# Designs tried in a protein design chat: VHH binders against F-box protein At4g00755. Part 6

Target 1, 377 residues: F-box protein At4g00755, of Arabidopsis thaliana (Mouse-ear cress) (q8lg03)
Amino acid sequence: MDFVNNLDTDTSLSILSCLDDPSDIVRASAVSRSWRQFVVKYSLSKNLCLKLFHQLSNVDHIIETSNDRNGESSEAGSSSLMDTRLLEKEHRAFALLARGCMSSPIESCIADAIRASSTDNYPVESILNTLEKRDRIGRTPSYWSSTGQHKTTVPESLLYKLIGDLCLITEVSIHPFQAYFQRGHPIYSSHYVRFRLGHEKDNSPHYNNSQDKKGEPGKSSIESNYVWTYTSQEFSMAQENRLQSFQLPEPVLCIGGYLLVEFLGRVQTQEMDGQYYICVSHVKVEGRSLAKSFRVENVDDNGKFGLKVLSYNDPKKMEEMDAEAGQDMDAEAGQSQLRNLEQLLNLLHRHPLDVVDYVWPDESDDEYAESEDEAEP

## First folded at step 1 (VHH)

Design c7 (framework vhh_7mjh_2)
Fold by ESMFold2-Fast, scan of step 1:
Structure c7 (fold): chain B 377 residues (1-377), chain A 119 residues (1-119)
Amino acid sequence: as target 1 above (377 residues)
Amino acid sequence: EVQLVESGGGLVQPGGSLRLSCAASGFTFDDYAMSWVRQAPGKGLEWIGRIYTSGRTSYNPSLKSLVTISRDNSKNTLYLQMNSLRAEDTATYYCAKDIGRYSYGFDIWGQGTTVTVSS
């Protein structure tokens, strides 16, 4: 008296399509052979993924590393057998994808900084400084600075590569830079911040085999080399010296692995030159990276792509294995140390003497020193 | 190419005055804030003061009554005037160029000029 065997296809499909949890679909497929065949035949895992993330309608084909040869060798067979194999392949891939999107741990998702729309005093004030949670290195301030502008309407942007080609983004955090060494401790920020997620264009040689250093301003516009598939709302930026977290209203699946942070509406001029600057000390992105399970191949300008399955193993188990293998510094910590060394070497190359430890005056003392009445009470 | 060259150091009597100069070349001098820093024998670096592109100055409060910083953009030259010199003012004096408009850090400084205050 299995209801899948006793109800019509439309009624059974309507009931099972109400399952919003990938685990429920997997459990349904484990109940009996009839339930498993029904879940596979009517693409319930794929339909759940499409319900959660409409961009997954652009999956053109699925590539399985372990089964690729068997797929190729099945040139002539029963069309029904080949259709069944395709449906089973889709079920495996989309079930893993849905599980990854719902159950993978939330972690830091920036792999690298690519470039900024502009950079003042390159490489000292480059986008690379935003990868580390700090506003100084010893006695030297650490931040990204745009070049100066007279117009408030000129936007600035920071471009990042995410961990893997497929990443579910939940939150972006920005720490504006406060110039603690300038009078009045100005915060060089923007009125609004907006986020875009996307991929490289097919014919984008600028980043593929580019001779440009990481963080160096490119000759080509960022707009000409990338396709943005998601654009967030404009979030209001508080004019405060703190890490500000911007939670996306719904988690967003990034296909292609690129994030653009746009800064809109300049707020603060520098007293010295009257120009507007935007400065950021830290950018953090949180989400669920699917890099251990999936790779995206051949993303075209219409957004269609190949979904390659790297492993069907539990992402939590793979994370445990990576943690055990990481007896040495992990890849993220290794990249951070390499970036710190490169920044230090660039700083030393600019200074004829070694990095020095200064005795800094209290900024408040300058105001007392400028007051004639205060100087002679 | 890009360089700062200090001059005007030497032996001076206690209570005397001395003017140090710093000649800048290889960059647009009037676009950068400039600082003076000193190092007494066996001690760390001590920041003396800064002059902004506007001509405004900021001093170490312990030294403000003893020193004056000025600049001549037409000559690409920075000056440090010191009055009422004491034995504790014996040091190597360095001029330094700011990294940028948002930093008290320095990207270029000279080899220094030595001031000895002794009878």
Scores: ipSAE 0.000, ipTM 0.121, lowest interface PAE 18.9, mean pLDDT 73

Design c8 (framework vhh_7mjh_2)
Fold by ESMFold2-Fast, scan of step 1:
Structure c8 (fold): chain B 377 residues (1-377), chain A 120 residues (1-120)
Amino acid sequence: as target 1 above (377 residues)
Amino acid sequence: EVQLVESGGGLVQPGGSLRLSCAASGFTFSRYSMSWVRQAPGKGLEWIGRISTSGSTSYNPSLKSLVTISRDNSKNTLYLQMNSLRAEDTATYYCARHEDYGDLYYFDLWGQGTTVTVSS
């Protein structure tokens, strides 16, 4: 028995409109042809997405990579068959989008560091140092430092590119830098931190085509090249040498894939020059990246964009498949690398060296930097 | 205990000379670069100069003709010789241990300071 076939349209729509789980809508459409046609005809998957994330009303068109004809949304006139195909395309895309936002795994979402509002002693104290969980590389400190300021009210910012053009952000974490090499071990931080999410302005140069090097402070304001569609509250920053996590009150969908971290209210002066500095050793972003399933094209200054679907496979399954393919591809190389590593470890055990020379990258030292700092009085 | 202890401060008349000492203990003094830094009342820290492990010295250009930094590794002691003292040289003087990374000095140990007052 099927209640959609046995009830009037208004009653059926009322009942089905009460479904707020994407899985339930997909299951409803699988019950019968009538249920599928009803789900498609009344745009239930799209309506669910709009209830969850109002920004999705800004989808101008949908592009599917596996069928060129489905990529075209411009018709001189509509036919019943064409209308049905467009509705089915919307249903597929928004159903996948809703599942991605609700069920994709929480992961680290920073792809690249783009620019800081200022940088002291570039490139040594650049934003690039914040990408790794460390405050030193061997004996050399690793952190980003702003330039000095006499005024406490001058803000600083760090700009990051997120993994993918669609990312649901849940949490941002900041590790302030404690200058363990200075008298009194000062922590150069801010009173408050605020987060913005957004996209590049239409017709602005992309960072890949920018005249500026990655991590180098630009000649123009960061704000002049980006549109911020979300601005968080100002979170209080504890003046402590630890990774501090700031959970957003509700998950935020970032369209365009850019995060700005703003530091507000300077706290600590450097004794040598009497100027205020803000320093950060690590920035981490947690969220659900939709990069495996979607791309965003042509985001205009009003927020309208094209949604490109890359695959209808489950994003979690796609990630598992990628991991398995990579493992299979490099199996022989991995085994050879393990043998070489064992031989090197055996050599170092018999002939210990105080410094790892050129065999392991800096990230190996970074893994243990925090525990070394904790061990010192 | 790993420490630096400054001594030799006090009241000196304008135009006078004074020699400060910094006694290091608890670490291998000869393996570290050392600096002198001062802080005048109500002002920030002012770097005076440094001496490397090899004995090479570098000075704040504003102070170079007025001060000399030296070290005695056999006594674990750092010295600051000051000549032609003026009222503006009134400050607390600190010795500091550091590691050098090119032109950057990373200070990881400081003394308690010794006060020099230049007044008639």
Scores: ipSAE 0.000, ipTM 0.384, lowest interface PAE 12.8, mean pLDDT 75

Design c9 (framework vhh_7mjh_2)
Fold by ESMFold2-Fast, scan of step 1:
Structure c9 (fold): chain B 377 residues (1-377), chain A 120 residues (1-120)
Amino acid sequence: as target 1 above (377 residues)
Amino acid sequence: EVQLVESGGGLVQPGGSLRLSCAASGFTFSSYDMSWVRQAPGKGLEWIGRIYYTGSTSYNPSLKSLVTISRDNSKNTLYLQMNSLRAEDTATYYCAVTPYYDILTGFDYWGQGTTVTVSS
């Protein structure tokens, strides 16, 4: 059964190169030390990763963060020993990467909202509102709105930072906004939605610093600061007030950690000004985040990048990351409260008329019957 | 020198229970994840389960209801409790140091194994 010792190298390599399941490679490497050395020597884990995701051929180098508490002696050795050490490093990194892509839990992958192509009544109707699974806060609506346009062909976009620089994306969900407070309850959506995944350009300005407010339109166009390595098909948007899920035909590996949602073909005008608007109440992204294990460094013009391994399951580092996430959740709760107050203040500015004087028309052709439990005008 | 010594194997009747032990030395046992792996005669290696340094466990779904993995860091010892043993559980059982990188990469160190035979 140990054919690695009994067959020539070419025959053994041909047989083992037919393995397309990471578990089969693990079983092969666990048969004996000889089989493990063979798996490492012929880069079987790396070759499997390249079969699953061709963009991994763009890994230029691998950087490992040392979490070992045992000191190792780095004595001068032969070039062949050094080459073996490099092959072992590749084996470790690509094996971890393959397992992550195949076995990591599916979870929500948006880390932050960066900016929109345009924003009406900033900051009340900012992209930040799309992070929450709601269309209102008490009596006040919560959504992102583009600025008005006379042409139906002008696209709009929303830019998000994903959890980690390496993320396998399976699904994007969009909830269009229905203006329940306007006559006819119009849904401000688009005919189509398209998704792009990519990374920042090396010379792009940082938009998430203390001088730039989240959700505020930047001074440079989104396309000038990002490189899109994946572009989806155009998905049809149903003109309905519900969360609509768009499953990608195949899972897509995002290198760099940015998602752009593009809205194409305007459908709804506002009666007051006759202009087309696109509004969204919620955006959700599902996938496998590799944030705890990997970071991506120095993506160049040819798509080549450095793969930084953060953890080979170091428990202390994982506990520290979990503690930081807990602190961020508490800070996020406080930030959400501040956003709610800001939204209330800006809503009063947007609707200077007394709230009690605002009456939404009844769709039942004047069969409206008032009671103390019916909507306050 | 890293050493893993499995013990507790032997002949057991179908439907019986057995507890295997793995004595570890030469490394900081409490800081490493550990796995159990078995090999039935004429078959490939089958992963049984992993115990993280935290004490949490992960099992092969096919075996989850039949086995329990535990550890005693004060004794540098890993355990595998097996219940309701069947003839197909006849195998050589190995403990292995699971490297900080995923089980997919293989194992850094293996024991010599202990043989379990389930027969009447």
Scores: ipSAE 0.000, ipTM 0.101, lowest interface PAE 22.9, mean pLDDT 73

Design d1 (framework vhh_enristomig)
Fold by ESMFold2-Fast, scan of step 1:
Structure d1 (fold): chain B 377 residues (1-377), chain A 120 residues (1-120)
Amino acid sequence: as target 1 above (377 residues)
Amino acid sequence: EVQLLESGGGEVQPGGSLRLSCAASGFTFSDYAISWYRQAPGKQREWVSTITSGGSTNYAESVKGRFTISRDNAKNTLYLQMSSLRAEDTAVYYCAKDRGYYGSGSYDYWGQGTLVTVKP
């Protein structure tokens, strides 16, 4: 019994509006021509997306690449035919978007470290050190350090580029740095951490944005260059040498692909100068990246943007194909190793003897040793 | 009293060379990292190069291979040797004292600047 043909429009819409799974909406569109036309005509996929993430109402227009149009007609004919093609385009794009948000695998979502609000001993103690899950390379400490401050209320921040322009973020993890090479093994942390998600303020295409050197300080204000559309609660940080995970109350869709980590309330002074420092050894972000399917274009001052569809292929299958090829993983591993070598060489070339002063005789000599979860007595 | 005084700016043809100097006083020059920044009219200030207390150097990608930063601790002077100058290098160049020995990226003192103009 095909109820779309046998019931009035309002009754059919009420029934089909109960579908909350993108796969069910796609299956409904495959039942018959009438069901497909109904799903498309009443924008059920778009309405599901808006129900999940209200900020998707800011999609101004949808752009499909030629590779994913499946030879869609180039005719500019009648307005009714154009309206049907526009509704079909919306159905395809929003169905893919809803599926991506609900079923894409949870993965590590940091693409790059951009800059810190301040950096002590640049480039040795730069934000780049936070990309790797370690606090040392052999006997050389690996961490980001802010500059010193006398006031506890001066915040610090770390800015990251996420994988892709659309990312659903579920969790941020921070490993504070314990200075195992200093007397008393102090932990240079903050009382609270807060997260912001947003986009670049300028109207230049995202891929044309180039930086001379990642992690370099003072080129421009973070606040003047970015618009923050989401701000989390202030999470309490335990003063412990461990990776601390901060689960967001609900997954947050980041439009624009930038994450700011803010550290609030300085805790630990350095004995030598009496100033407060904030140091971090690792930052990890978990979420669902939609980078393989979507790009965001031309975010305006009102938050309106263009949604560009790159591919309608299953994102999970595409990720499995990429993993099987191994090319991207090998390239990332190679870049990580090269970055590690550059950091070590920079440290050794600047002051070879300073590294010796930071290592205590009873500390682990393991090259990739991680911080222990429990503090030494 | 900490002072940084830049000199050596001027007009040069594209492909030409200039050497900038920054004379420092009022602090133990050899103990600190010192940086060069520049600012073109209507643009934000841009980092150019840093030299640490120990003599290690870093450069912005746009100037790498063309500019050389150096220091003379006996004379309390910082230098920037600029070669293969381009129209895009036209800016006021500033010397900045870093708060740290190795380059913290936080600066407590800035010079008045010296103008470099690259004219065809």
Scores: ipSAE 0.000, ipTM 0.106, lowest interface PAE 19.0, mean pLDDT 75

Design d10 (framework vhh_enristomig)
Fold by ESMFold2-Fast, scan of step 1:
Structure d10 (fold): chain B 377 residues (1-377), chain A 120 residues (1-120)
Amino acid sequence: as target 1 above (377 residues)
Amino acid sequence: EVQLLESGGGEVQPGGSLRLSCAASGFTFSSYWISWYRQAPGKQREWVSTISSGGSTNYAESVKGRFTISRDNAKNTLYLQMSSLRAEDTAVYYCAKLEGYSYGTYMDVWGQGTLVTVKP
C-alpha cells in the first residue's frame, strides 16, 4: 500500500518531510515513479540540506559534468521539460550533498598556508612551518612568529586554504611554541583563539593571493580580499606545550574554503626586548571535505554561488580507490618523512648556519644564555 | 607582479667562463633566498646553487669550486659566475625564488631562462 497515492498531499508531505536521513529520501524515490516524482516535485533533498545548513539556500545554480549523468547534456527541450530536468538535477545534487555532510570521513583539511598578519625573521619563522607536526628540524626551531609588540591587545592571524571549496569543519587544533632555547622555556601564545571561515571577495583579483604574497608578512590583503561568513566563539588557550584541540559546538559548513585563525591577548614577553610575541608550531584542521564531489564557483557579494558536481560516486569509495594505488599502511608516516626530507634538502640548499643565526638568539658573548640552556632538567 | 629575468647566456668553449645575471622585481629582493637551476635537453631540471638573504651560499657537487653565486641587493640582481665550463654544463639556466610549501611540494617562481651552450 503506497501511502503517498492514498493520502492527501499535505499529509504525505508532512510525513516524508520528517525523514532526516538522505538514504531514506533516496529509498523513497526508488519505491515507484509516483514516490520519485513526489520527492523531486517537493524538493525533499534540498529541504533536508537547508535544515542542516541554511547557507545552502545560497546555491544559485547547479553544474553537472556530462560523465556523471547519461544524456543530461543532450536533454534540452521545452521550458516544462527543462523545469523537470532542473528539479531532477537539484534532487541529485542535494541528496549527494546531504550524504557528504553526514557520512563523509573526518580527515585533515588544510591544503595550504597562505599568509600571516605579521612574521618575524621571514622566511624562517613563517606560517609554512605550522603545516608539519614539529617544533624543530634537527637543532633548528620550527615555528611561526609574529612581530614583537609593546601592547597586549594587538591581534595576530594565520590564513589557510582548505582542501576543496566545501568543507564541514568539526575541529581546529593549535600547538603553541615553547622556546626551549630560552631561559624558563617561555610559551609564546595568546589568551584566546577564534576561528573564521569564508571565501575570496567577488571582484577582488584572484592574484591578490599572488605567489609573492604566500607566507609573506605585513600585507593588509586579508581584510580586503576575503569575506568571513562564520566567526566562532573565543576559545581559552591553555599555556601548555601541547597540541590543543578546539571542538566547534556544531559542525560548520565552509563555502569557499578559507580558514582564518585569530590570536587574541598576548601573554609572553621576550626577555631580550620586552616585547610580546605570539608563536605557533602546528595548526591542524579536521572535518569532512567534499572536494571529491563538489566545487564552488563565483561566490558573489550576496553569498550566492554555483555548485559544480564533479562525481556521484561515494566520497569514501573514491578515497578507498585512491588508497588502492598506494596500498601503503604507513602512508601518513611516509608522507611526513618525505616532507621532512624535502625541507632538510631545502635547508641544505640554503645555508643552515644563516637559519640558526637569525632564528636562534646566539649573541656569542652572552655566556648567561648558554648556562640557562644547560641548567634545565 | 613578481618577475625574474635572466641574461648573460651564450656560446663558450670548454674551459671557458660566463657570468649570468638575474634581474628581480615585484618583491623585496634583499629578504629572500634565491637559487639557480638548470635544465639540459632531455633531462630533468636540477638545482645548481642557492644564496641566502644574509649572503651564505651552497652549491651542487657537480659545480662546486667552478661556479660562484653572488647578489647585489642595491641593484636587485643575482649573479652566477661560471668557470671551467664543461660540455655537461650545457643547459637553460633559471633563476628561482621559493614561493612556499604546499602538500609535499615546494613552489618556486621561475624566470624565463637563459641558454648556455658549451661547444663540443
Scores: ipSAE 0.000, ipTM 0.106, lowest interface PAE 20.3, mean pLDDT 73

Design d11 (framework vhh_enristomig)
Fold by ESMFold2-Fast, scan of step 1:
Structure d11 (fold): chain B 377 residues (1-377), chain A 119 residues (1-119)
Amino acid sequence: as target 1 above (377 residues)
Amino acid sequence: EVQLLESGGGEVQPGGSLRLSCAASGFTFSEYAISWYRQAPGKQREWVSTIYSGGETNYAESVKGRFTISRDNAKNTLYLQMSSLRAEDTAVYYCARGRSGYYTPFDYWGQGTLVTVKP
């Protein structure tokens, strides 16, 4: 079946634009030379990525290392050969990116603890304590503590570096600290927690170049050095000694690799001084890190960045295909399109690639029906 | 069965106003935080505003001062009063029920209502 050669461009594009699975787009590009050229020419992989994550429209350019096997990469130019190489590069990069976002393993995504808005009894009660799932080491308690405050409205925050510059975040978990060594075993938490994802400002000192130690109170405001491109709703925090998980309504693509956890509304005073504190024993972040395949370079103040690909081979030299003539259209286009899509899906299933095992989420609405009314736990 | 049903969307000119409603059923409305989210064409879904069971409210910076969230527990209805509307406010607006603590913060979503601000 080569309908790409038998139908108008608009009809072929509408059929192939129905492919929402990155593996189906890759399979389509493997069917024939004409199909591959069509997929590349109309940027189907890039369009799928932009449909899923609008922030990817901020990819200014794609960077890949030269491969001696295929020869050096082309210089920027206006020739059709150079334009074809650019489209091929985009196809490879965005197909890999879509695959990463949809099928990379869910894993723990915190690389480093950077700093807190405040820290009591530094360095003993620093943000570094939140990296481990524990509230004590022997008899010594392990937690981060803010400084004391008289007002409930003073917020606190914890700043983390994520694994990789490109990470799809699904869940953040917070364990409030219960002071088992104080009378009444108070839990020093907040009413609400909010999450922000973003990157360093264009002219901000990189955290690796900072003279400040990890977890040390910084010399400048957190807000002065970072740009937050995503801000979540405020989640209610239960006043309980347990790890509380906050699943984001939809996975969020973090470009730049920084997470800020904000604690809002102080709830617990310390008996000794009557001041409000916020204490946390553990922070965990789950998501899909794309660190093995990608790096982000030169994020400017307008959010534009370079996408660097780390892990793919240069494509084989493109072979030109002779131009083919096609003509004629009819009023029955809609019904023909549905039939052709069914045939395309059948063809792709019959010619599997030795690759990705995708499991699409079940979209059955019946599974969301509440099965229990007054049943006991 | 938990149900959330948005209404009140439509076409409006820049600088105009609209009031969105979300009718809730199947749960004790007064015990839950309820939020508004929106999704513009070709963009990811973004948080707009939340109102908690105690009446406290929060807003995204992009809408603060222009939008007002409120609730009527007697009618099991959530509202979003939108003023000074801009082209960038064009989106499908969704109502979502939140659960505090160890579950997903948004376990139920409404069907959405379209707001179009003509440039």
Scores: ipSAE 0.000, ipTM 0.220, lowest interface PAE 17.0, mean pLDDT 74

Design d2 (framework vhh_enristomig)
Fold by ESMFold2-Fast, scan of step 1:
Structure d2 (fold): chain B 377 residues (1-377), chain A 119 residues (1-119)
Amino acid sequence: as target 1 above (377 residues)
Amino acid sequence: EVQLLESGGGEVQPGGSLRLSCAASGSTFSSYAISWYRQAPGKQREWVSTISSGGSTNYAESVKGRFTISRDNAKNTLYLQMSSLRAEDTAVYYCAAEGYSSGWYPDYWGQGTLVTVKP
């Protein structure tokens, strides 16, 4: 079946354009030099990526690092050879990107909490508390709380940085907070939740983020500093003390690495002040992070960006190597442990574990956990 | 910072009425949600009623229909109108305010005023 040599270009292109699996395109490129040249010349890997994610048409240029394992010498004086090398660069980058989007393991994709639209009792009830799968540390509650509001229609938002500038998001999970220390054990949630994915307006995300303390209330609106390229449907929130998972209808490629969680329609007032609050104990995001293979540079107002290739090693293979070396898992565990310690110190400083001075109805006292971390799953 | 001072306590007969007042000093009284709590002899302190900065009211089940909470922001004063008083209503009544949007625990407490319902 050497039909690339024996059929006309249109017939060969029609046949090869039916390949929907990145692995099949890679196998086709390995059959012979003629097959490889055909795959490269007609940009089959790039075309597959554009079929999967239309926004990848906004890749303005591709940057390969000088430390790349695929380092190939170039004959700079030949125009035809330069065109071929550009097409080969596109083939390598888009083939890696397609495999990453289709075959990378599904994992937790939140890198950091950035800020909330509002925060009550900062820093104790900050967005940072939502990063860990718990609603308490010993006897001390752990959650994010909005400030109180009289109107049910005022929305609240939580802003997160995802692992890497390219992340394929499949699912977002929210655990509402139940105030087990208040009479009636109210759940301070919303009627609906909506998700947005996007990037920073000034096209230098890491630079801008370094100016603000994580979890600290910002002076400017979240909406004014970001461009949202995806907005989900409004998902109904069950008024239940459980982790609720919201599966996106189709996986969404986030370019820029920011997620906004919006809470819509306030449902629960607090007895003490009669105001509506929204409280969350945990936020989890699952997807395929491409952080080990790619970075995004200079996202402009039209959504065009530079795609930087960090490594051509398969993301699965990179994870296996890192697992054996213990580096990525150890580093992530270390960051989680440091974050837990910081949160615990903040809670102990503002809300001591002995809450005997705060008198609530008897049924609330019965709900207090022991001094050990019982809230962890 | 807000300071709270309760008044109006005293002795009443069962079925009687009494009005408690809480005078507040501070620049932000109108922005505070303010609550009444009570503590009966040998019992834990319990929540009685709250009025929000916007005027929304909430009541403990044991006092619904008998007690009315109100506020006068011009006078920086909170009121609790108590009717159909029972022996079980005998307690020291405290005025309490959250600082700013805390919503979980009262930040400021008054010194209390005693209400005695004698048969």
Scores: ipSAE 0.000, ipTM 0.118, lowest interface PAE 18.0, mean pLDDT 73

